# VHH binders against o26223, part 163

Target 1, 191 residues: o26223
Amino acid sequence: MKLLWTSQHIKVTVHIDGKVSKMDVLEAIKTRRSIRKYQDREVPEELIDKILDAAMCGPSAVDERPWHFIVVRNREMLEKIPEVHPYGAMVKDAPVAIIVCCDSSLEKIPGFWVQDCSIASQNILLAAHSLGLGAVWTGVYPLEDRVEGIRRLFSIPEHVIPFSVIPLGYPAENPGTRDLFDPDRIHLEKW

## First folded at step 9 (VHH)

Design y32 (framework vhh_7nfr_2)
Fold by ESMFold2-Fast, scan of step 9:
Structure y32 (fold): chain B 191 residues (1-191), chain A 124 residues (1-124)
Amino acid sequence: as target 1 above (191 residues)
Amino acid sequence: QVQLQESGGGLVQPGGSLRLSCAASGFTFSEYWMSWVRQAPGEGREWVSSISYSGGYTYYADSVKGRFTIARDNVKNTLYLLMDSLKSDDTAVYYCAKHIYNAFPETQDAFDIWGQGTQVTVSS
């Protein structure tokens, strides 16, 4: 049993055991932000499993579902990611990272695996946000130096392509939300 | 000696202002998030405000937003709470607290070092 930060005059919403107040889908989409600062606190395996389940529920071209995932919790390995990914400095400070990969042996339509893995990556970000965690998509593919660096670091076979590295943890920052709706980009019936 | 010492509390009229200070010693103040937590008579502890180690992020309880400002001086190792438009409901003992992790405090277990508190009374 955990105690909440509450009084009759001031009520603060708190999170216990990683559980969050229910967030509807539109709210999750609109309020998700890239999070690059994390608490020094473990993310339970149960939450990672829920996130990966959500990742695998994405649509894929001809239902090829080419994605594979590497879950990295080892601090020494996380600390080596910035050596092969210059914009991945925040990964070393995360308690866990997920590497989204494409197994080319599962590919049915050439090239669509990029879209498939993009969808899986976005689902990881949304699921993490809905569970009270923060995450950021750091790009690997199509930058050949990053692809090869990540492959070597995690012993990824040549038929598997690392697509993104997503550090994840309890957030230690709170960026504001963005108002991105632009009606000028919507055309009715014709251009 | 690891210590947090609050000062600046007192009796003030509704609508008045107070400035609380918290002097930190015995740890590297500039590396930690800090919070103000209060406890009203007969109530449990309630979080008031937090500030990141750099001062770049600040958080406020809904009841104090727009009235209170949290600030820090990493050269002087001092945390501040600037309280404006004080209300009777702000009457409490105010504690300075050091975060265990540099993140929003989910519960009172988020802190490892607490000050002794300073009394704020809002009344005529």
Scores: ipSAE 0.005, ipTM 0.173, lowest interface PAE 11.1, mean pLDDT 84
Fold by OpenDDE, second read of step 10:
Structure y32 (fold): chain B 191 residues (1-191), chain A 124 residues (1-124)
Amino acid sequence: as target 1 above (191 residues)
Amino acid sequence: QVQLQESGGGLVQPGGSLRLSCAASGFTFSEYWMSWVRQAPGEGREWVSSISYSGGYTYYADSVKGRFTIARDNVKNTLYLLMDSLKSDDTAVYYCAKHIYNAFPETQDAFDIWGQGTQVTVSS
């Protein structure tokens, strides 16, 4: 019997409850996708802690570790983020978001904080994926309107720069896998 | 034993209202999304509505949007469908179904447990 469904096609990602499958690092990197649809399911604090632990394990310039993290679970705040972030619509549907920030007072070498926070953000995505969650990197910096919007919304001090907003949750879509390998981007010894 | 049991169906006039109930047993009701699906005589099964485990997400077919409300009581292990402004075209057997996954049901495979159904007849 063919069920008649409304046009809202949400690709259901089969999430088997309870067993965090051990995913090796290459598998995590290769299979990770941006997830913008989430189940109505809370993310345990334990998983967030693991994700944040991973976020802080990346290298930073001269070990400056300039990153700070705002964990947002409040529904009202999650719903306000899209108002200041035009491409953050999915944040309102996520059970939790992590805002990655740089404390400029911790910066030892100017400019490397962008790399540091990028590494932290990517580690969040990979850790989330390995734990059976879906996430997406929504860029804040260097877009001034987004930076200021997030700053005001969360009362972030002037010396702290919001870098990214990463909603995450149990995935309610499966974008599939893709092969991004491009041999034309590889140069041997010289350009 | 895992079971879903619908109730509340009956005969109603056009423009009338009904409240369907689905009693769940044999599984942790609060951990699963639930749906209503209906089947009219001679027709296939039609998805009607879905609700997330906490009730935070609700979905409706276009045909019932604005008229039907899906709800749940996780303490009572009960799913509800409030049907207002009923039309003749709403005449069908209404089934409650348990989700395998806590997401919008895209296919028939989204459900692993079904009730026996309750008859709703809208007629003048």
Scores: ipSAE 0.028, ipTM 0.325, lowest interface PAE 6.5, mean pLDDT 89

Design y33 (framework vhh_7nfr_2)
Fold by ESMFold2-Fast, scan of step 9:
Structure y33 (fold): chain B 191 residues (1-191), chain A 124 residues (1-124)
Amino acid sequence: as target 1 above (191 residues)
Amino acid sequence: QVQLQESGGGLVQPGGSLRLSCAASGFTFSEYWMSWVRQAPGEGREWVSSISYSGGYTYYADSVKGRFTIARDNVKNTLYLLMDSLKSDDTAVYYCAKHIYHGFPETQDAFDIWGQGTQVTVSS
């Protein structure tokens, strides 16, 4: 059986000027969409700091927190990303991108850094959305050509692994929300 | 014309084998992750397997791991699914699907091109 669930409208707190100031967590999760078109408008440093704070608040295996982040605002550098990442064409049009990296010297349990960096990447997407920005996760690891291309482009040392490139900005598209709840994927007590 | 066309389905006995093929045209096949997705009668779509653009990375659903092998031929623009030790639960329409991206950071529903499907029936 399929149940139809409609995403509730984003609940926001509005200033006198009509500015959006906050969003409920569940609404943020349900209404976040991948955004690939951005306004020609700078993202304030304070918003990037909030996003990265949220990224670092994710759980990690044995609390290893192996993540490092590169914040790219330089237009020339952003324009070079599509040369080493074919699905990253939209990155050149974004005002800023965050590269999520794993510092393998911080790894306490082998292999879990992929999950740790995935959690950090998802937190970046959710935090960006909650702050009125749009973002998209473009994959780097485990594609060796992309890993080495990004490493060379941003002078990333050999013990550090670039995991994802996340362009972000004020959205210039509105794809709407998705109704994704499927009760057939929920099993009680056993398969 | 952008097209994915499956073939190789049919009726097979439990424990048997089938090889599915998917012929791709109208796009640069070698630049995209490809997947197999199935739909059993009266059920939703179930992701089966994905393969990277180079063939260097393959992923399988737990229900088929060790029995199915996904492969591709970038010269012939063809995706394959080799199915061994078939079970009645494998009965479904099998679809070839092209990922919008590399198939990893997006949901498994992130497909922009679908084939028409090929029926696989496992029955004695």
Scores: ipSAE 0.000, ipTM 0.128, lowest interface PAE 16.8, mean pLDDT 82
Fold by OpenDDE, second read of step 10:
Structure y33 (fold): chain B 191 residues (1-191), chain A 124 residues (1-124)
Amino acid sequence: as target 1 above (191 residues)
Amino acid sequence: QVQLQESGGGLVQPGGSLRLSCAASGFTFSEYWMSWVRQAPGEGREWVSSISYSGGYTYYADSVKGRFTIARDNVKNTLYLLMDSLKSDDTAVYYCAKHIYHGFPETQDAFDIWGQGTQVTVSS
């Protein structure tokens, strides 16, 4: 019996006074989805702090921790991001976005900063999800037009590379779950 | 034994209000999301509302938004559904259901325990 889920317009009302439920890490990973629709609701600073804390807890090459984060709440700036990011349309609808950047001066081994910033970005997504928020990873690097666009928009120094833009908000959609397990991608001992 | 038991259903006039209760036993109630699901005669089961562990997150079907309120008392191990501005279309058997995992229920597989249901009839 298929439950008729009118999933399309689920207004998730997150009551601020609710204790953040403990989400199992596997549940967080498996149930996380890209969220591109957000409620007209502000995200508390406390949640952003938790998310950023999580973002900085990932490993990095030789512990170089090259990441920087720009937290954007200004509506005008949020609205400008889509102008330089063709797939960032949802950013204008988000109450907040985090721009993940690499300070190249902190890089100890060339090239690993991409992995470092990816881990940070993923942790942002997982943390957001665990806190009842929706987010999506919009790629900036390595697309030159996007990198330069974001750089100019936020006056980012040349030695700092914008990597991703992650809008966040209380979700106004439920895209459902996916089974992404593919045994054909698993090789035992050898290819 | 794990059990859910609904109560509070009955006959009400359009525009009226009801309060449903679901008593939980046999499991740690506060550690699970809970939902209400209803089934009208001749129709399939329809999700109505869900609530997180502490009530921090609530979800509603479009058909009941603004009219229904889901709540829970973790001390009493009880789930509630406050139904206001009832309509004839709200006539159904209402079930409480226990979630298996964290999060919004996307399929019927999201639930492992069901109550017996309580009848709600909205009629003039």
Scores: ipSAE 0.007, ipTM 0.283, lowest interface PAE 10.1, mean pLDDT 88

Design y34 (framework vhh_7nfr_2)
Fold by OpenDDE, second read of step 10:
Structure y34 (fold): chain B 191 residues (1-191), chain A 124 residues (1-124)
Amino acid sequence: as target 1 above (191 residues)
Amino acid sequence: QVQLQESGGGLVQPGGSLRLSCAASGFTFSEYWMSWVRQAPGEGREWVSSISYSGGYTYYADSVKGRFTIARDNVKNTLYLLMDSLKSDDTAVYYCAKHIYKGFPETQDAFDIWGQGTQVTVSS
């Protein structure tokens, strides 16, 4: 059994003081990037709690709040997600993933749950970033193969629809900043 | 019952080598980071080394870097510490510790389970 000793010297700058620097909302939005490489470092439960709190603070249609969250830390389960999600390879490398789901029984207006869960997912990404974590939105819905794959893997009831898988961790990459502002996409008063 | 049990300590001469083992039971070993922490007489506990779930990442204190190697066997539920080029300053009780989900083990709060420790003595 070859003990694969991959000594990658990742300089983990452990900011000991746990003081999560307060990032303002505009900074969080502007500087957020999809992170697909993670340090082999645990994410404290308190950070996950903060992220989930943020996830539940978004608006929803007629306040239906249809979202549910599965927090996955089990390594075996994390490693299985890429098997049913072709673009979820990074999930196996993350210390934790959040699966955002919709409970259709909570839906008050048909179809708005997609917007509701999207808002929740985006809030997860922004909150994670503001807390010094990296994350990426891997889409599940509306691709039937992914929906069914995640459903089976996590024994999700039929009335509950998996929407997204969001791996999280301390970032092991820095994609840099980008400017996405496009004035050609802005129309005044008319098209 | 969740348990960690260290073994392999002993008396060695400076420049010598030791291999410590930590047998884990009562929990899913492969789902947790593990660390070695040592305590010299009259001193506080000092973090020595940590290893990730699958062993893909290893971390060392500066004092042992290049001399110690942490490893794990998830099939055997065992944590290891290979100690080479031992120095007198390495004399301590060595503990294995299980991580909780609260961050990198530089703080004592990162561990919820400890072994009883094994004595390592480096002396001429």
Scores: ipSAE 0.005, ipTM 0.263, lowest interface PAE 11.5, mean pLDDT 88
Fold by ESMFold2-Fast, scan of step 9:
Structure y34 (fold): chain B 191 residues (1-191), chain A 124 residues (1-124)
Amino acid sequence: as target 1 above (191 residues)
Amino acid sequence: QVQLQESGGGLVQPGGSLRLSCAASGFTFSEYWMSWVRQAPGEGREWVSSISYSGGYTYYADSVKGRFTIARDNVKNTLYLLMDSLKSDDTAVYYCAKHIYKGFPETQDAFDIWGQGTQVTVSS
């Protein structure tokens, strides 16, 4: 049995400043930055699917996996997000945004859905970076006005909680690398 | 009872067209990438085309680009291959195949379920 195409190892390929590179996981984590300016370029469905696949690979408390995702490409809808999210002005300029939601009917252990959705959100940011895209996490939960505004705007059911709005696209900015390691926050054996 | 059943093969003249179908049952069809793979007489299997679980993305082998179209109907649990401008080199048994894992596959060769195949013969 021979197929015309095959791959033995899954590799991360990133487009940075128009270049394609392969990066290891630690480099991807360290170099990811919040991106708020996007090129006027469409993001292919394939890349969104890869990002959402990565989002669902996060650990989840008691394997409840309560996340649901809304993919927003409609320009009119993207332009309305800043009206209900004061720090989401950049969303209207993004080609696409992902809304991370929790379906409370899937919750098995109280309160852990926040951690589950946080992990999914971070995986979206990291996966986007690994694929040459830029993204930023804009907070929705636990700010009740934002939760209600986003729910109303996207017809989200009462049992579903919008957690974060993540605009993404090809980056139109390149913020510098930060070195955030702080040994004073590490305690050996005890506080 | 997980199974894939192909149909629509037959004898056709060069330049003709055929539409292959693959009926899927026993799994959640809409969650998996699906592929068509063919095997010509005396040769190994050759990947032909793949389609994403939503139908939004498709891949084609260079030998069939511009002539074949892969499609799916997730309500009917059916995969299709529309074959136009058929050549004698397209003569083969065509197999429907399911990708092993859900989500976006990083490889086109990881299949766990295969149909029994349908014969396509292109001859004058």
Scores: ipSAE 0.000, ipTM 0.251, lowest interface PAE 13.3, mean pLDDT 85

Design y35 (framework vhh_7nfr_2)
Fold by ESMFold2-Fast, scan of step 9:
Structure y35 (fold): chain B 191 residues (1-191), chain A 124 residues (1-124)
Amino acid sequence: as target 1 above (191 residues)
Amino acid sequence: QVQLQESGGGLVQPGGSLRLSCAASGFTFSEYWMSWVRQAPGEGREWVSSISYSGGYTYYADSVKGRFTIARDNVKNTLYLLMDSLKSDDTAVYYCAKHIYRGFPETQDAFDIWGQGTQVTVSS
C-alpha cells in the first residue's frame, strides 16, 4: 500500500513501512508547472550538474546530440536577458538560467535538432521539478530577433543556434496541478 | 488611476501616414514592455508591435514590418506608432497595451492594462 500527498506541488510517495521515496516519473510529469517566481536563494552547482546530466540523456536523431548549454549565474547578465528576450522578464529574478543551444556542426539529419533541443529542454524542466526547483521554458528559436539578441549577448558563434532560455530556482509560487487528460484526443486504429 | 490614452488616429488615404501616441499614467512606464494591438471591424485583436522598456528592442507583425515604427519616450511616459504606406487592411481601432510582467506579450492574456483605442480608417 502506498500513500500519496503533496507539498508545494512536490508529490512524495510514502510506503507503509515508513520508507519515503521521491516523486516517481509519472508524478513528476503530471505535477510539473511553469514557475516564474523564485526565492532569493542560490541553487547549488551540484543540482545544476544533475539537471544538465539529465538534459544530455535525452534521445536525439541518429544520436547527433547537438546540444550545448550555457549556465548563467551573473546577475548583470541575467538582467540583460529581458532586453533581448521579452518574455524572459522573470529571468532577472532567477538565481540561475540555462541557455539550450544547438551546434549545427553536430547535426547529422537536417531539421531534427529542433526536436533534440526540445527534448533536452523538457528534461531540464522535469529534472528541476524532481529536485525541488521551479523552472520555465522561454522560447528563443524560431524568433529571429531573440536568436540574434541572445547570440550577441553571450558571444555565441554563428554556427550555434540558441534554442531556449530556462530560468530556474527554488519556487516562490505554487500554481498547483491540472488534470489535462482528454480522451477525445485519442483515436484507436485510425483517425 | 492606471491609464493608457491613445490619440492621433483619423481618416487617411491609401499610401498615407499617421502617428499614434499613447500617454501612460499611474504606473512606472519605464519598467514595462509596451505594445500596440489593433482590432478591425468584426475581427479579433491582432498584435501589431512591441517595444522593450529601454526602447532598445522592437518587434513587429509581418503584416506591418517595414511600414510601421514603434518608439517610446520614457521621460514623457509616451508610446508612439509611426505608420507609413498605410493600406486599407490597416483600418482598425488601435490600442495601447501594457504587458503584465514587463516581458513580451505572447498572448492576449499577457496584457493587464489597455487604452480605450483610437480609430484609424484607410479609405479613398
Scores: ipSAE 0.000, ipTM 0.113, lowest interface PAE 19.6, mean pLDDT 83
Fold by OpenDDE, second read of step 10:
Structure y35 (fold): chain B 191 residues (1-191), chain A 124 residues (1-124)
Amino acid sequence: as target 1 above (191 residues)
Amino acid sequence: QVQLQESGGGLVQPGGSLRLSCAASGFTFSEYWMSWVRQAPGEGREWVSSISYSGGYTYYADSVKGRFTIARDNVKNTLYLLMDSLKSDDTAVYYCAKHIYRGFPETQDAFDIWGQGTQVTVSS
């Protein structure tokens, strides 16, 4: 990353190798992969803002929008997450993680918050990918040990339920693409 | 009042070392990236180094890479620049600057607060 200061304009040459590729929605969905290795590179706040904006654009039951987001950049906190999340080892290597939570006080219909937060989480993954970042969904809910671990670690109130932890960063791996289409999972008119 | 104040500059011989400090006040220091920028006489401002809010990431201009170390103490609200193996070409006024955003900014207006600068002179 080179910052060039000219007398008139600060050119921040962010080696955005991240092709803000105008990735269409189908391309984003089809080419997205879980990324668990990250470059030693910070994620600009602007990208996080875009990702969070996307996260809040999904539908929710009766428009309840129960989601909250904790953005974690602190290294000490990132390093502690794996202690309470056995499958969250990669979080310590990420420059940033987003914790998706549900505020139960916002819930209008019981139980739909899981779907709402899932949609928000998926939108985070897709947005990240479209912006040239890699991410992975690490499940917290409904595993009680993980829920309580994250709750304690981040002092999350009792009425707020941590749902997922999503580390993000510029990818340091390329797992390739997958063809996951399975016609055997498609039923016409009846099972 | 939001303020940055540099110190530690002076006259040093080539090959010598200096440590610059920048005291921050009036804002939550730990929430922002910080940078060092220098300006030599008759020259434009040159970016030197940047550090993330937690100190986990550091960046250097090619001209100072391997010789300079940027650091911060968020408890003391202080930014540092350790300068080793100083050269005559390092002679400049050194400024500390606050980033506008918590992360590394992508915009041309990367900084909103500047110190008054401290003079570093490298001469035999």
Scores: ipSAE 0.017, ipTM 0.307, lowest interface PAE 7.7, mean pLDDT 88

Design y36 (framework vhh_7nfr_2)
Fold by ESMFold2-Fast, scan of step 9:
Structure y36 (fold): chain B 191 residues (1-191), chain A 124 residues (1-124)
Amino acid sequence: as target 1 above (191 residues)
Amino acid sequence: QVQLQESGGGLVQPGGSLRLSCAASGFTFSEYWMSWVRQAPGEGREWVSSISYSGGYTYYADSVKGRFTIARDNVKNTLYLLMDSLKSDDTAVYYCAKHIWSGFPETQDAFDIWGQGTQVTVSS
């Protein structure tokens, strides 16, 4: 595996199959897989910035854009996440994680912040994949114990709700792509 | 309307090289993953290689990895298989196949359109 940033005007990555990757949007959507094993490699700040820029480009109900992000690189903090998130064991092995949060004071339409933060989370996954990284969405909201645990661990204010924890890094596993198209779920004109 | 037409097969000596081509028509070629699948006499179909819509991802069967290269030209609507260091075991009819909706085909049901095939014979 080789990751190569040869020009800020041209992105070239080698991942999954060990080949230089250029992906369009449909290819990124169809080939993205949850990645839970990571190489012991630093993820450059430039790539995190690009991922977060993509996260904030999602549509938002009444343009409320309630999302806030915590970038966690500290090894001791990453190692504590599994203690408050039982299915987040892989987070301790990731070089970095992004916590997607909702600032409830920015909410204009009740309940739509969940959709807003879901869109931001998915954009993080797709952007990471397009940049040669692997990531996985680990759920926090609406599980009360996880919400409270993550809040306490990262000193998140009461008016801010942690939504998801997304570890990411250079992939150390290569799950194949899947054929998920199911025509039985498509109805023309009526059910 | 939807058609795949292979060409470039033939007789070669062991260790030789061939380039197969597949001309696609009747669909938006650049939106689909494409594969090469082969069938030796008296055998079932064996998947050989796949390539993503943009050409950014490629996958190979262990039997051909390091010897074959799959490529595509989305402007010309053409799929290629560059075959180096050919062995007698590579003797088969080679088919170009279009994926339904997937990156990587897990089964033969992942393909909706097949070409007519082109014969490759590796013999001394």
Scores: ipSAE 0.000, ipTM 0.117, lowest interface PAE 18.1, mean pLDDT 82
Fold by OpenDDE, second read of step 10:
Structure y36 (fold): chain B 191 residues (1-191), chain A 124 residues (1-124)
Amino acid sequence: as target 1 above (191 residues)
Amino acid sequence: QVQLQESGGGLVQPGGSLRLSCAASGFTFSEYWMSWVRQAPGEGREWVSSISYSGGYTYYADSVKGRFTIARDNVKNTLYLLMDSLKSDDTAVYYCAKHIWSGFPETQDAFDIWGQGTQVTVSS
């Protein structure tokens, strides 16, 4: 679908004082979609900061907070990511990507870092959506080739594990609505 | 052809009510957020209200909150704006607009399709 841009200026009545949320939590969750097409438009640093702030607000096992984030805006690096990530083709078209990593030296309980980084990744997606951006979770861990590819590409230390690559941008597509509710997946008191 | 067509505007006295309609065609209506935007004489376009895919979530400008109600019928491919307790300051051309993506519109870039607008005049 071709985006039709109007030259008409619109004053959108927004609450710049933060009193009114742009999108409530349930709405963000229910309406979020994976976005793989992006406008030729830069993402302001302020939005990335908000997204990263959100990424660090999730819970972690015994508050270990093992996550690190690499923010990638360099076009050459963005274009190289698909070379080591077979399903990361859209990354080359995004103005920015966030690579979520785990510092294993920060782990307090083995193995929970996967949950911690998953929560951080999901918060990135929800925050992006609530801010009017589109994003998609491209999995890196636990696929060894992808992990090593991203590691080498970004010179990531051995004790740090790349977990996900999340391209971000203003959406150039609308995948539409979906209903994923399945009552057959709900069990009361027993299986 | 993608099209939005507003109707229901007119002349009304202060305190009166109007119901605007927007007929959508040429796209899957239920897959897009929709908004109303208005433009008063000599002023820029002002966002009025937005509604989610199924109507579960609605947003209003402070100036119309409590007085206006946005709704949609996805079977009829129609967007509505119920306007109660109308004031002189509500006088404007009212446009329906299709969202590019979901969520609260922050800028004009949120919309890609516009109707021709319908005139609402509130005067004693």
Scores: ipSAE 0.014, ipTM 0.330, lowest interface PAE 8.0, mean pLDDT 89

